# Designs tried in a protein design chat: miniprotein binders against q6w4x9r395to579. Part 199

Target 1, 185 residues: q6w4x9r395to579
Amino acid sequence: GHCSLEGGSFVTTFDARPYRFHGTCTYILLQSPQLPEDGALMAVYDKSGVSHSETSLVAVVYLSRQDKIVISQDEVVTNNGEAKWLPYKTRNITVFRQTSTHLQMATSFGLELVVQLRPIFQAYVTVGPQFRGQTRGLCGNFNGDTTDDFTTSMGIAEGTASLFVDSWRAGNCPAALERETDPCS
Key: E = the ipSAE of ESMFold2; O = the ipSAE of OpenDDE; V2 = 0.75 times the mean of E and O plus 0.25 times the DockQ between their complexes.

## First folded at step 15 (miniprotein)

Design qw3 (at its last look DockQ between E and O 0.75; V2 from the best seeds 0.00; counts 0 for: SAP 80.396 > 70)
Fold by OpenDDE base, look of step 15:
Structure qw3 (fold): chain B 185 residues (1-185), chain A 90 residues (1-90)
Amino acid sequence: as target 1 above (185 residues)
Amino acid sequence: SELEEIAKTILEAVKDLVEAVKENDYAAILAALERLFEAAIEAYSAGFYEVAEAVTEVIKAIWLGDEEKIKEAVKELVEEMREAMRRAKE
C-alpha cells in the first residue's frame, strides 16, 4: 500500500483515494497492530501563509514506546528530541539521505517512508501486504475499498474529509477544512 | 459529458505541466500539479476511480523525478481514460 502527502494539503490513501484538507495540527497517518512497540506514523501540518487555505506539511513523526523520530522540513532529524547524524540507525529503523532532496526511513517491519524536502515538503508511505485491512488514520484502512477510507477513529464512516481528518488529530487543534475557502463567499 | 470535461481538464493540466517542466517554472509546475490533483478528486467523486488513481500516480512520479515512471504513469492514465470513456458509452 502507498499513501502520499503532497502539495501541502493533498492526500492519497493506501486504497488510492484522493482528498484534500487544510489543517494545522498533528494527525495520525498510520496506526496498525503490525507496527511494533505501539508504533504510529504522524504528520504535522502548519500554516504556510496568511489564509486558512495556506497550510502545509512541516514534519513527519514516527512514535513508538522506544522512539520518537521526527523528520522536519528544515532537514533536521531527531530521535527523542536529540538531533541525529545521518545515516542514523536504531534497532529496527534506519534514516538516511536517499538523494539531495529526499530522505528515507527504512524499517525491518514493513514500513517505508520517503520524505521529499524540496521544493515542497512531502511524504510517501509504503506498507507491506501484511498491513492489508489493518491500518487506520489519514492513510485509510488499506482494504481495497475506497468508499470506507473516511472511517473515523471511532469507527464511523464519514462523508467528508474534514470530519474524518479531525477525528485523527493527535492534539487540541482547530478544525480542518475540506476545501479552500473564499473569504468573499 | 462529465467525464469528457474531467478528461479535458486532465489533459490540459498535463500539457501545462510538461511545458512548465521544460521551462523550469516551479510556480507553474505547482499550479499544474494542483489542478491535476483536483481533477483526480473530481474524477473519484464522479465514480471514475481508476482514472483518479492513474492521475495520482502521474503526480507521484513527477515529484519523485523518475522519468521512466512518469512515462509509464502517463501511458496508464491515457489507457484508463480511454477505458472509462468506453464504459461510459455502454
Scores: ipSAE 0.686, ipTM 0.860, lowest interface PAE 0.8, mean pLDDT 93
Fold by ESMFold2, look of step 15:
Structure qw3 (fold): chain B 185 residues (1-185), chain A 90 residues (1-90)
Amino acid sequence: as target 1 above (185 residues)
Amino acid sequence: SELEEIAKTILEAVKDLVEAVKENDYAAILAALERLFEAAIEAYSAGFYEVAEAVTEVIKAIWLGDEEKIKEAVKELVEEMREAMRRAKE
């Protein structure tokens, strides 16, 4: 299954449902029991300077009980707040530079993340077949039915992207002033 | 028809995209991709799911930088649009 986060807050779900939203928060991109240690993949969006109303992806975060790996648009990779040289390996996760413009996070549990750093910050999520029907978040539920991909954090299928996306906000969604030191919540 | 209007938008955006890629015109690439993605959303909303998916595959192929993949994705998109047009007349 493939989920993409492209350009001006465009998303394509694991079931190929395309949508756009405008928001400045950290959102749960993917939750699944297939991710160890209560793992979740999260996406951080902020206002971008070209248009006052536009938002763009600024970081992708893998969070579990053991790790908080942040890949951000300033091209810095951190784990638990500490910058890491690439390639960076934990027991289950390897982050490495695949090309001059792309980083990859590979895992032993069927999650792969490719992050395009330039010319714009984008992300591509791939999950193995064991994730079918067992995902939640902005990437949808991966059940082969595109019409219920807007399933909220309460398990309700919504018809609008905005309600769906807002239900997947993670943690505190601070104003821009409050995020000056911790852009990834 | 709605499909014909969506298809025209898609084809115009693909044409602009191909030219922008050939010229390495970054601003034109971004503009064409945004229009193309909006058209994918319109196609999905109109019930043309395979067209919408084919459009998103073209966009993905552009960002992965694979010329052969781009050509194949565009050919598949054209095929899906023609198929959707045939179904709409039945």
Scores: ipSAE 0.678, ipTM 0.859, lowest interface PAE 1.1, mean pLDDT 85
ESMFold2 (binder alone), look of step 15: mean pLDDT 77; pTM 0.702

Design qw4 (at its last look DockQ between E and O 0.53; V2 from the best seeds 0.00; counts 0 for: pae O 7.1 > 1.5, SAP 84.102 > 70)
Fold by ESMFold2, look of step 15:
Structure qw4 (fold): chain B 185 residues (1-185), chain A 90 residues (1-90)
Amino acid sequence: as target 1 above (185 residues)
Amino acid sequence: SELEEIAKTILEAVKDLVEAVKENDYEAILEALQRLFEAAIEAYSAGFYEVAEAVTEVIKAIWLGDEEKIKEAVKELVEEMREAMRRAKE
């Protein structure tokens, strides 16, 4: 299965559902029992200086009980807050420079991440077939049915990308709907 | 038809992309790719799921693929658009 994060606000799910959103938070991209040690893949979005998009991808994070690997748009790779020289290896994870413009995180548990650093910061997630029907997050549920990929963290299928994306926020970030309901003078 | 309008949007975005690449205009390249992705979302919303997927595969091939992958993705997009037009006529 393949999931892509492109153009600063565009996502294509494992079931090929394209969508866009506007948000400035860390979001859960992928959770699955196939990821060891309660692992999750997360995407960090922030406001950017590009005139045609309000938000763009600024980092991808792999988080488990043992690791917090951050690959950021400034081309620095950290694990648990400490900068690492590439290639960087743990027991199950290798991060290396695939080309002058791309980094790859390869794993022994069926997750592969390719990060494009230039000319824009983008990410491409690949998971093995053992993940079928066992994923949650912005990349969808990988069940072969593109119409229910907007399943929230509460297990509710939503019809709009905004409500779906908001349900997958990680940490203290304002919900997009809260901004829409804010009183205006 | 709605499909014909979506196909026109796709073709215009590709035309603008080619021109932006010739001029080495990074902002215009990104704008054209965004319009192409928006057309994929429109195709999905209209129920043309295979067209939508084919468009996103072209965009991905531009960023990750080599020349052969780009050619194959474009061929698949053309095939999916023709198939969708044929089904709509039936």
Scores: ipSAE 0.664, ipTM 0.853, lowest interface PAE 1.3, mean pLDDT 84
Fold by OpenDDE base, look of step 15:
Structure qw4 (fold): chain B 185 residues (1-185), chain A 90 residues (1-90)
Amino acid sequence: as target 1 above (185 residues)
Amino acid sequence: SELEEIAKTILEAVKDLVEAVKENDYEAILEALQRLFEAAIEAYSAGFYEVAEAVTEVIKAIWLGDEEKIKEAVKELVEEMREAMRRAKE
């Protein structure tokens, strides 16, 4: 399954459902029992302009009981708050520079993350087939059915992206906006 | 028809996108991509899931800057659109 965070506010789920939202919060992208140590992948969004619709991805976070790996738009990689040089390797995670504009987080448990640093900070999430039907978050449930991708953290199917996205907030943040006309988002 | 309208929007956006890429006009690229993405959402909402997926593949290819992938994705998009049109006539 492939999930993408693109263009500042665009998301494509593992099931290839496209949607847009504008939010300035940390959201859960991926949770799964297939991730070891209660692992979760999260996305941090912030304002990129003066308008409430001008939002962009500013960081990606992998959080587990052992690690908190943050890849920021400024190309800083940290684990548990400490800056790390690349390539950086933990027990089952490796972060390295793939290209001049791309970082990659490789894992031994079927999760791959590619982060495009320029010109727009974007992220691409790949999970193995073992994750099928066992994922939740903004990337959807990876069950081959796009129509139920907007399942909230409480297991409720929503008809709008905003409510869906809001359910996956990791903190107290403003409500997400769905479709706003913004050429920069 | 709804599909025809969506198709028109997609084709126009693709055209503009291609031109913007040729000119390395990032602002124009972003604008075209936005239109394309919105069209994908519309396509999905209208039940044209394969078309929507194909559009998103084009978008992804553009972001990654993979020319060959872009060509392939556009080709697939055209095919999916044609197929959708065919089915709509049945």
Scores: ipSAE 0.019, ipTM 0.271, lowest interface PAE 7.1, mean pLDDT 88
ESMFold2 (binder alone), look of step 15: mean pLDDT 78; pTM 0.711

Design qw5 (at its last look DockQ between E and O 0.72; V2 from the best seeds 0.00; counts 0 for: pae E 1.6 > 1.5, SAP 78.941 > 70)
Fold by OpenDDE base, look of step 15:
Structure qw5 (fold): chain B 185 residues (1-185), chain A 90 residues (1-90)
Amino acid sequence: as target 1 above (185 residues)
Amino acid sequence: SELEEIAKTILEAVKDLVEAVKENDYEALLEALERLFEAAIEAYSAGFYEVAEAVTEVIKAIWLGDEEKIKEAVKELVEEMREAMRRAKE
């Protein structure tokens, strides 16, 4: 399954459902029992302009009981708050520079992350087949049915992206917007 | 028809994207990509899931700068659009 965060406000789920949102919060991208140690992949969005609709991805976070790996738009990689040199390797995670503009997080448990640093900070998530039907978050449920991807954290199917996205907030943040006119988003 | 309109939008966006690349106009490129993604959403909303997917694959290929994948993705997009058109006539 492939999930993409592109253009600052666009998402394509594992089931290839495209949607758009504007938010300034940390959101759960991926949770799964297939991730060890209660692992979760999260996305941090912030304002990229003066308008509330000008939002962009600013960091990606992998959080588990043992690690908190943050890849920021300024190319800083931290684990548990400490800056790490690349390539950085933990027990089952490796973060390294793939290209001059791309970082990659490789894992031993079927999760791959590619982060594009420039010109727009973007993320591409890949999960193995063992994750099929066992994922939740902004990337969807990876069950081959695109129509039920907007399932909230409470297991409720939503018709709009904004409500869906809001359900996966990791903190107290403003409500997400689905389609606002923004030529830069 | 709705499909025809969506197809037109997609084709126009692709055209503009190509032009933006030729002119090395990044702003135009971003605008075209945005329109293309919106078209994917529209395609999805209209039930043309394969078309929507194909569009997103094109976008991804562009961002990743993989020329071969771009070509493949565009080809697939055209095929999916043709197939959708065929089904719509049945």
Scores: ipSAE 0.735, ipTM 0.883, lowest interface PAE 0.6, mean pLDDT 94
Fold by ESMFold2, look of step 15:
Structure qw5 (fold): chain B 185 residues (1-185), chain A 90 residues (1-90)
Amino acid sequence: as target 1 above (185 residues)
Amino acid sequence: SELEEIAKTILEAVKDLVEAVKENDYEALLEALERLFEAAIEAYSAGFYEVAEAVTEVIKAIWLGDEEKIKEAVKELVEEMREAMRRAKE
């Protein structure tokens, strides 16, 4: 299955459902029992324009009980905030430079992450078939039915991307928007 | 019809995208990609799921930067739009 974070604010789920949102937060991108040590993949969005409502992807984070790996522009940072030279290896995870503009995180548990650093920060998530029907988060549930990919953290299928995305916030953050809004300063 | 308007938007965005790639115009490229992705969202909302998926594959091929894959993805998109038009008239 493939999930794509492209163009700063666009997402395509494992079941090929495209959507867009704007929000300043860290969001759960992928959780699954197939990830060891309660692992989760998360996406970090931040402001990208003059308006509070326009945001874009700035980092991808893998977090488990044993690992914390933050990938942003030219930086891989671990559990204690230490920047790492590439390639970086743990027992189950290798992060390496795939090309001059792309980093790859390969794992032994069926998750692969490719991050394009330039010209725009983008992420491509690939999971093996063992993940089918066993994912949750912004990348959807990977059950072959695109119509229920907007399932919230409470298990409710929503028709609106913003309600779905807001349910996957990891922290106290402003509500997500599907378009830029510039209310009075 | 709704499908005809979506198809028109897609074709115009693909044309602009191809021109932006040939001219190495990054701003035009981003504008075309945004319109194309929004058209994918519209196609999905209208129930044209295969068209929506084909559009996202064109976008991915553009970011990959492989001319052959771009042409293949556009060909598949045209085929999916033709199939969707056929089904809409039945």
Scores: ipSAE 0.587, ipTM 0.835, lowest interface PAE 1.6, mean pLDDT 83
ESMFold2 (binder alone), look of step 15: mean pLDDT 78; pTM 0.717

Design qw6 (at its last look DockQ between E and O 0.01; V2 from the best seeds 0.00; counts 0 for: pae E 1.8 > 1.5, SAP 83.324 > 70, placed apart)
Fold by OpenDDE base, look of step 15:
Structure qw6 (fold): chain B 185 residues (1-185), chain A 90 residues (1-90)
Amino acid sequence: as target 1 above (185 residues)
Amino acid sequence: SELEEIAKTILEAVKDLVEAVKENDYEAILEALARLFEAAIEAYSAGFYEVAEAVTEVIAAIWLGDEEKIKEAVKELVEEMREAMRRAKE
């Protein structure tokens, strides 16, 4: 399964359903029992301009009981708040520079993350087949059915992205907006 | 001699850098890199251009995190330093 966060506000689920939203919060991208130590992948969005529609991905976070790995748009990688030099290795996670513009987080449990730093901060999530039907979050449920990708954290299928996205926010943030997006945002 | 002092500085910085990388001590890495950069400037100013270049290659390799490049760059640095020492004796 491949999930992408592109263009500042565009998401393509594991089931290849595309959608867009504008939000300035931290959202759960991926939760799964297949992630060890209650692991979760999250995306941090922030305001990138003066307009409410000018939002962009600014960081990706992998959070577990043992680690809080943050890959930020400023190319700083931290674990539990401490800056780490790349390549950085934990027990089952490795973060390294793939190219001059790309960082990669590799894991031993079937999760891969590629982060494009420039010109637009973007993220690409790959999960192994063992995750099929066992994922939840903005990346969807990876069950081959696009029609139920907008399933909220409470298990309710939504017809629009805004309510779906809001259900996966990790904090008290403003409501997500579903409106036309400037591709340059 | 000036070259010996520069060489000492470089070697100490490299040593510290290697240890800092092993421990992933971010601040220590930065500090060691800064020392290497200063040493490169000194080497250049003293006319040891090849040594200065080799040091900068080590810095670049460390920044990129490419293990193979780091090994190669360090090897080259050692060779350039030895060559410089040889020339200085002539």
Scores: ipSAE 0.566, ipTM 0.787, lowest interface PAE 0.8, mean pLDDT 93
Fold by ESMFold2, look of step 15:
Structure qw6 (fold): chain B 185 residues (1-185), chain A 90 residues (1-90)
Amino acid sequence: as target 1 above (185 residues)
Amino acid sequence: SELEEIAKTILEAVKDLVEAVKENDYEAILEALARLFEAAIEAYSAGFYEVAEAVTEVIAAIWLGDEEKIKEAVKELVEEMREAMRRAKE
């Protein structure tokens, strides 16, 4: 399954549902029992410098009980606050420079993250088939049905991106409803 | 029709993308990609799911930077739009 964060504010879920939001917070992209140690993938958005988007992606975070790997637009990679030289490897995770413009985080548990650093900071999430029907977050639930991809953190399927995105905030930030609530803008 | 308006928006955005890529105009590329993605959202909202998916695949091919994949993705988008138009006539 593939989930993408493109163009500063656009998302395509594992079930190919496209949407847009504007927010300045950390959001849960993906939670799943397939991720070890209560792992989650998160996205950090902040005010954008591009004219076609109010906010844009500035970092991607993999968080578990043992790791907090941050890949930021300033090209510094940290684990639990400690800056790392690439390639960086743990037992289950390898982060390396794929090309001059892309970093990759590969894992032994079926998660792959590719981050584009230039010309704009973007992220591409790939999960193996074992994740089918077992994901939550901004990337949707990966069950082959796009109608319930907007399932909130309380398990409620919503019809609008703004309510859905707001429910997946991981930080103390203004709700997406308080900024731009139209999934198309 | 709603599908015809969506198709017009998609085709105009693709045309703008092609011109922006030829001119290496970074801001124009970002602007055209945003309009194209918004058209994908509109296609999804109108129930044209295969069209919406095809549009997102064009966007992904553009970011990949592979000219042949871009051409293939655009051909697939045109085919999905033709099929959606055919189904609307029934």
Scores: ipSAE 0.522, ipTM 0.804, lowest interface PAE 1.8, mean pLDDT 83
ESMFold2 (binder alone), look of step 15: mean pLDDT 78; pTM 0.709

Design qw7 (at its last look DockQ between E and O 0.64; V2 from the best seeds 0.00; counts 0 for: pae E 3.6 > 1.5, SAP 71.081 > 70)
Fold by ESMFold2, look of step 15:
Structure qw7 (fold): chain B 185 residues (1-185), chain A 90 residues (1-90)
Amino acid sequence: as target 1 above (185 residues)
Amino acid sequence: SELEEIAKTILEAVKDLVEAVKENDYEAILEALERLFEAAIEAYSAGFYEVAAAVTEVIMAIWEGDEEKIKEAVKELVEEMREAMRRAKE
């Protein structure tokens, strides 16, 4: 299954549903019982400058009881905030430079993350078939049905991206629907 | 012919994105991506889910830089758009 974060503000779910949202928060991108030690993949969005997007992806974070890996354009950061020389390897996770423009986080538990650093910061999440039907978050539920990928953290299928995305906030942030209201009617 | 307009937008944006990536033109990349994704979302909203999915596959192929995969993805996209147009007349 593939999930992508592209163009600063666009997401395509594991079931190929494209959407766009605007938000300045950390969001749960992927949760699954297949991730060890309560692992979660999270995406951090913040305000864009004068770009076409109101917000854009600024970092991807893998967080579990044992690991904290933060990937941004300038560095990979681990559990104590220390930048690490690449390749960085734990028992289950390897982070390495795939190309001059791409970093890769490979794992033994079926998660792969590829981060494009240039020309724009983008992320690509790949999960193995063991994740089918067992994912939650902005990447959707990976059940083969694109129409229910906007399922909230409470299990409610929503018709709008803003309500769906807002339910997956991981921090203290304004609600997405307040930021999505159209100032012109 | 709403679907025809969506299809023309998609194909033009794909062409622009391929060229922008080849030129490493940051502004052109952002402009082409926005047009392409908005058209994909529009296709999805109109109920053409397979067209929207084919667009995302083309975008992934472009970033991977695999010329053969790009050709295959674009061919599939064209077939999905033609199928959607045929279904719309039925």
Scores: ipSAE 0.294, ipTM 0.671, lowest interface PAE 3.6, mean pLDDT 80
Fold by OpenDDE base, look of step 15:
Structure qw7 (fold): chain B 185 residues (1-185), chain A 90 residues (1-90)
Amino acid sequence: as target 1 above (185 residues)
Amino acid sequence: SELEEIAKTILEAVKDLVEAVKENDYEAILEALERLFEAAIEAYSAGFYEVAAAVTEVIMAIWEGDEEKIKEAVKELVEEMREAMRRAKE
C-alpha cells in the first residue's frame, strides 16, 4: 500500500483515495498493530508562505515507545530530540539519504518512508501486505475500499475530509479546512 | 459529459505539470498540481475511482522523475478514462 502527502495539502490514501485539507497540527498518518512498540507515523503541518491560510507539511515523525524520529523540511533528522548523522540506524529503523533531494526511512517491519525535500516537502509511505486492513489514520485503512477511508479515530465514517482529518489530530489545534483558495494549497 | 470535462481537465493539467517540472517553474508546478489533484478528487466524487487512482499514479511518477513511469502512468490513465467512458455509454 502506498500513501502520499503531496503539494503541501494533498493526500492519497493507501486505497488511492485523493483528498485535500489545510491544517496546522500534527496528525496521525498511520497506526497499526503491525507497528512494533506502539509505533505510529505522524505528519506535522504548519503555516507556510505569506498567507496565514497557507499550510504545508513541515515534518514527518515516527513515534514509538523507543524512538521519536523526526525528519524535518530543513533536512534535520532527530531521534528523541538529538540530531543524528545519516545514515542513522537503530534496532529496526534506518534513515539515510536516498538522493540529494530525498531521504528514506527503512524498517524491518514492513514500513518504508520516502521524504522529498525539494521543491516541495512531500512524503510517501509504503506498507507491506501484512498491513492490509489493519491501518488507521490519514492514510486510511488499506482494505481496498476507498469509500470507508474517512473513518475517524472513533470508528465513525465521515463524509468530509475536514472532520476526518480533525479526528486524527495529535494535540489541540485549530480545525482543518478541506478547501482553501490559497495558491499554495 | 461530466467525465469528458474531467478528462479534459486532467489531461491539460498533466501536460502543464510536466512542462512546469521541466522548466523548474515552481509556481506553475503548484498550480498545475492543484488543478490535477482537484480533478482527481472530482473524478472520485463522480464515482470514477479508477480514474482518480490513475491520476494519483501519474502525479507520483512525475515527482519520481522517471520518464518511463510517467509514460506508463499516463497510458494507464488514458485507458481508465476510456474504460469509464465506455461504461458510461452502456
Scores: ipSAE 0.727, ipTM 0.877, lowest interface PAE 0.6, mean pLDDT 93
ESMFold2 (binder alone), look of step 15: mean pLDDT 79; pTM 0.714

Design qw8 (at its last look DockQ between E and O 0.83; V2 from the best seeds 0.00; counts 0 for: SAP 75.343 > 70)
Fold by OpenDDE base, look of step 15:
Structure qw8 (fold): chain B 185 residues (1-185), chain A 90 residues (1-90)
Amino acid sequence: as target 1 above (185 residues)
Amino acid sequence: SELEEIAKTILEAVKDLVEAVKENDYEAILEALERLFEAAIEAYSAGFYEVAEAVTEVIKAIFLGDEEKIKEAVKELVEEMREAMRRAKE
């Protein structure tokens, strides 16, 4: 399964459903029992301009009981708050420079992350087939059915992205907007 | 038709995005990406799921900078659009 965060406001789920949102919070991209140590992949969004529609991805976070790996737009990589030199390796995670503009986080448990640093900070998530039907978050549920990708953290299927996205907030943040003007927000 | 209009938008936006990325023009990239992604969403909403998927694959290929994958993705996109058009006429 492949999930993409592009252009600061666009997401493609594991089931290849495209959608957009504008938020300035940390969101859960991926939760799964297949991730060890209660692992989760998260995305940090921030305001990039004056309007509500000007948002951007500013960091990607992998959080588990053992690690808090942050890859930020300024190319700083930290684990548990400490800056790390690349390549950086933990027990089952390796972060390294793939190209001049791309970093990669490789894992031993079927999760791969490619982060584009320039010209736009973007992220590309890949999970193995063992994750099929066992994922939750903004990347969807990876079950081959795009129509239920907007399932909230409470298991409710939403018709629009705003409430879906809001349900996966990791903190107290403003409500997400599907568009600059979202009548459903 | 709706699909024809979407297809036109997609192809133009792909071209523009490729050029924008080559030029490393941030604003042009965002603009082209906006048009392209909106077209993908529209395609999806219209029930052309495979077209939407193919668009997202093209976008990914462009940003990952793999020329061969871009070529393959565009080829697939064109095929999906042709197939969708064929089905729409039946």
Scores: ipSAE 0.827, ipTM 0.921, lowest interface PAE 0.5, mean pLDDT 94
Fold by ESMFold2, look of step 15:
Structure qw8 (fold): chain B 185 residues (1-185), chain A 90 residues (1-90)
Amino acid sequence: as target 1 above (185 residues)
Amino acid sequence: SELEEIAKTILEAVKDLVEAVKENDYEAILEALERLFEAAIEAYSAGFYEVAEAVTEVIKAIFLGDEEKIKEAVKELVEEMREAMRRAKE
């Protein structure tokens, strides 16, 4: 399954549903029992700098009980807050420079992440077939039915991207539909 | 004719995106992406799921840098747009 995060907050789910949102929060991109140690993949969005009302991807985070790997727009990779030289390897995760502009996080548990650093910070998530029907989050449920990919964190299918995206916030953030431009944001 | 206009917009935006990526032109990339993704979302909303998927596959192929994949994705997109236009006229 493939999920993409492109441009200014455009997403394509594992079941090929395209959508757009505007939000300045950390969102759960992918949860699954196939990820070890309660792992989750998260995406961080913030103001684009082009317009204070538009947002874009600024970091991707893999979080588990043992790791918090952050790949950020600043081209810095950290684990648990410490900057790492590439290639960086844990027991089941390897982060390396795929090209001068792309980083890859490969895992032994069927998750692959490719991050384009330049000219625009974008991310491409690939999961193996063992994830079929076993994902939740902004990347959808990977069940082969594109029409129910807007399933909220409460398990409710929604018709709008904004309600769906809002339900997957990883913290207390403003609703994706209504945002104030904050001087200190 | 509306679908014909959308298809022309998609193909022009694909060409623009390919060129913008080759030139590393941030603002041109964002402008072409905007047009392509909005077209994919509109195609999805109109029930043309295969067209929407084909557009997103072209976008992905362009950023991953595989010229062979770009050619195949564009070919599939053209085929899906042609089928969608045939279906809409009937």
Scores: ipSAE 0.739, ipTM 0.884, lowest interface PAE 0.9, mean pLDDT 85
ESMFold2 (binder alone), look of step 15: mean pLDDT 78; pTM 0.709

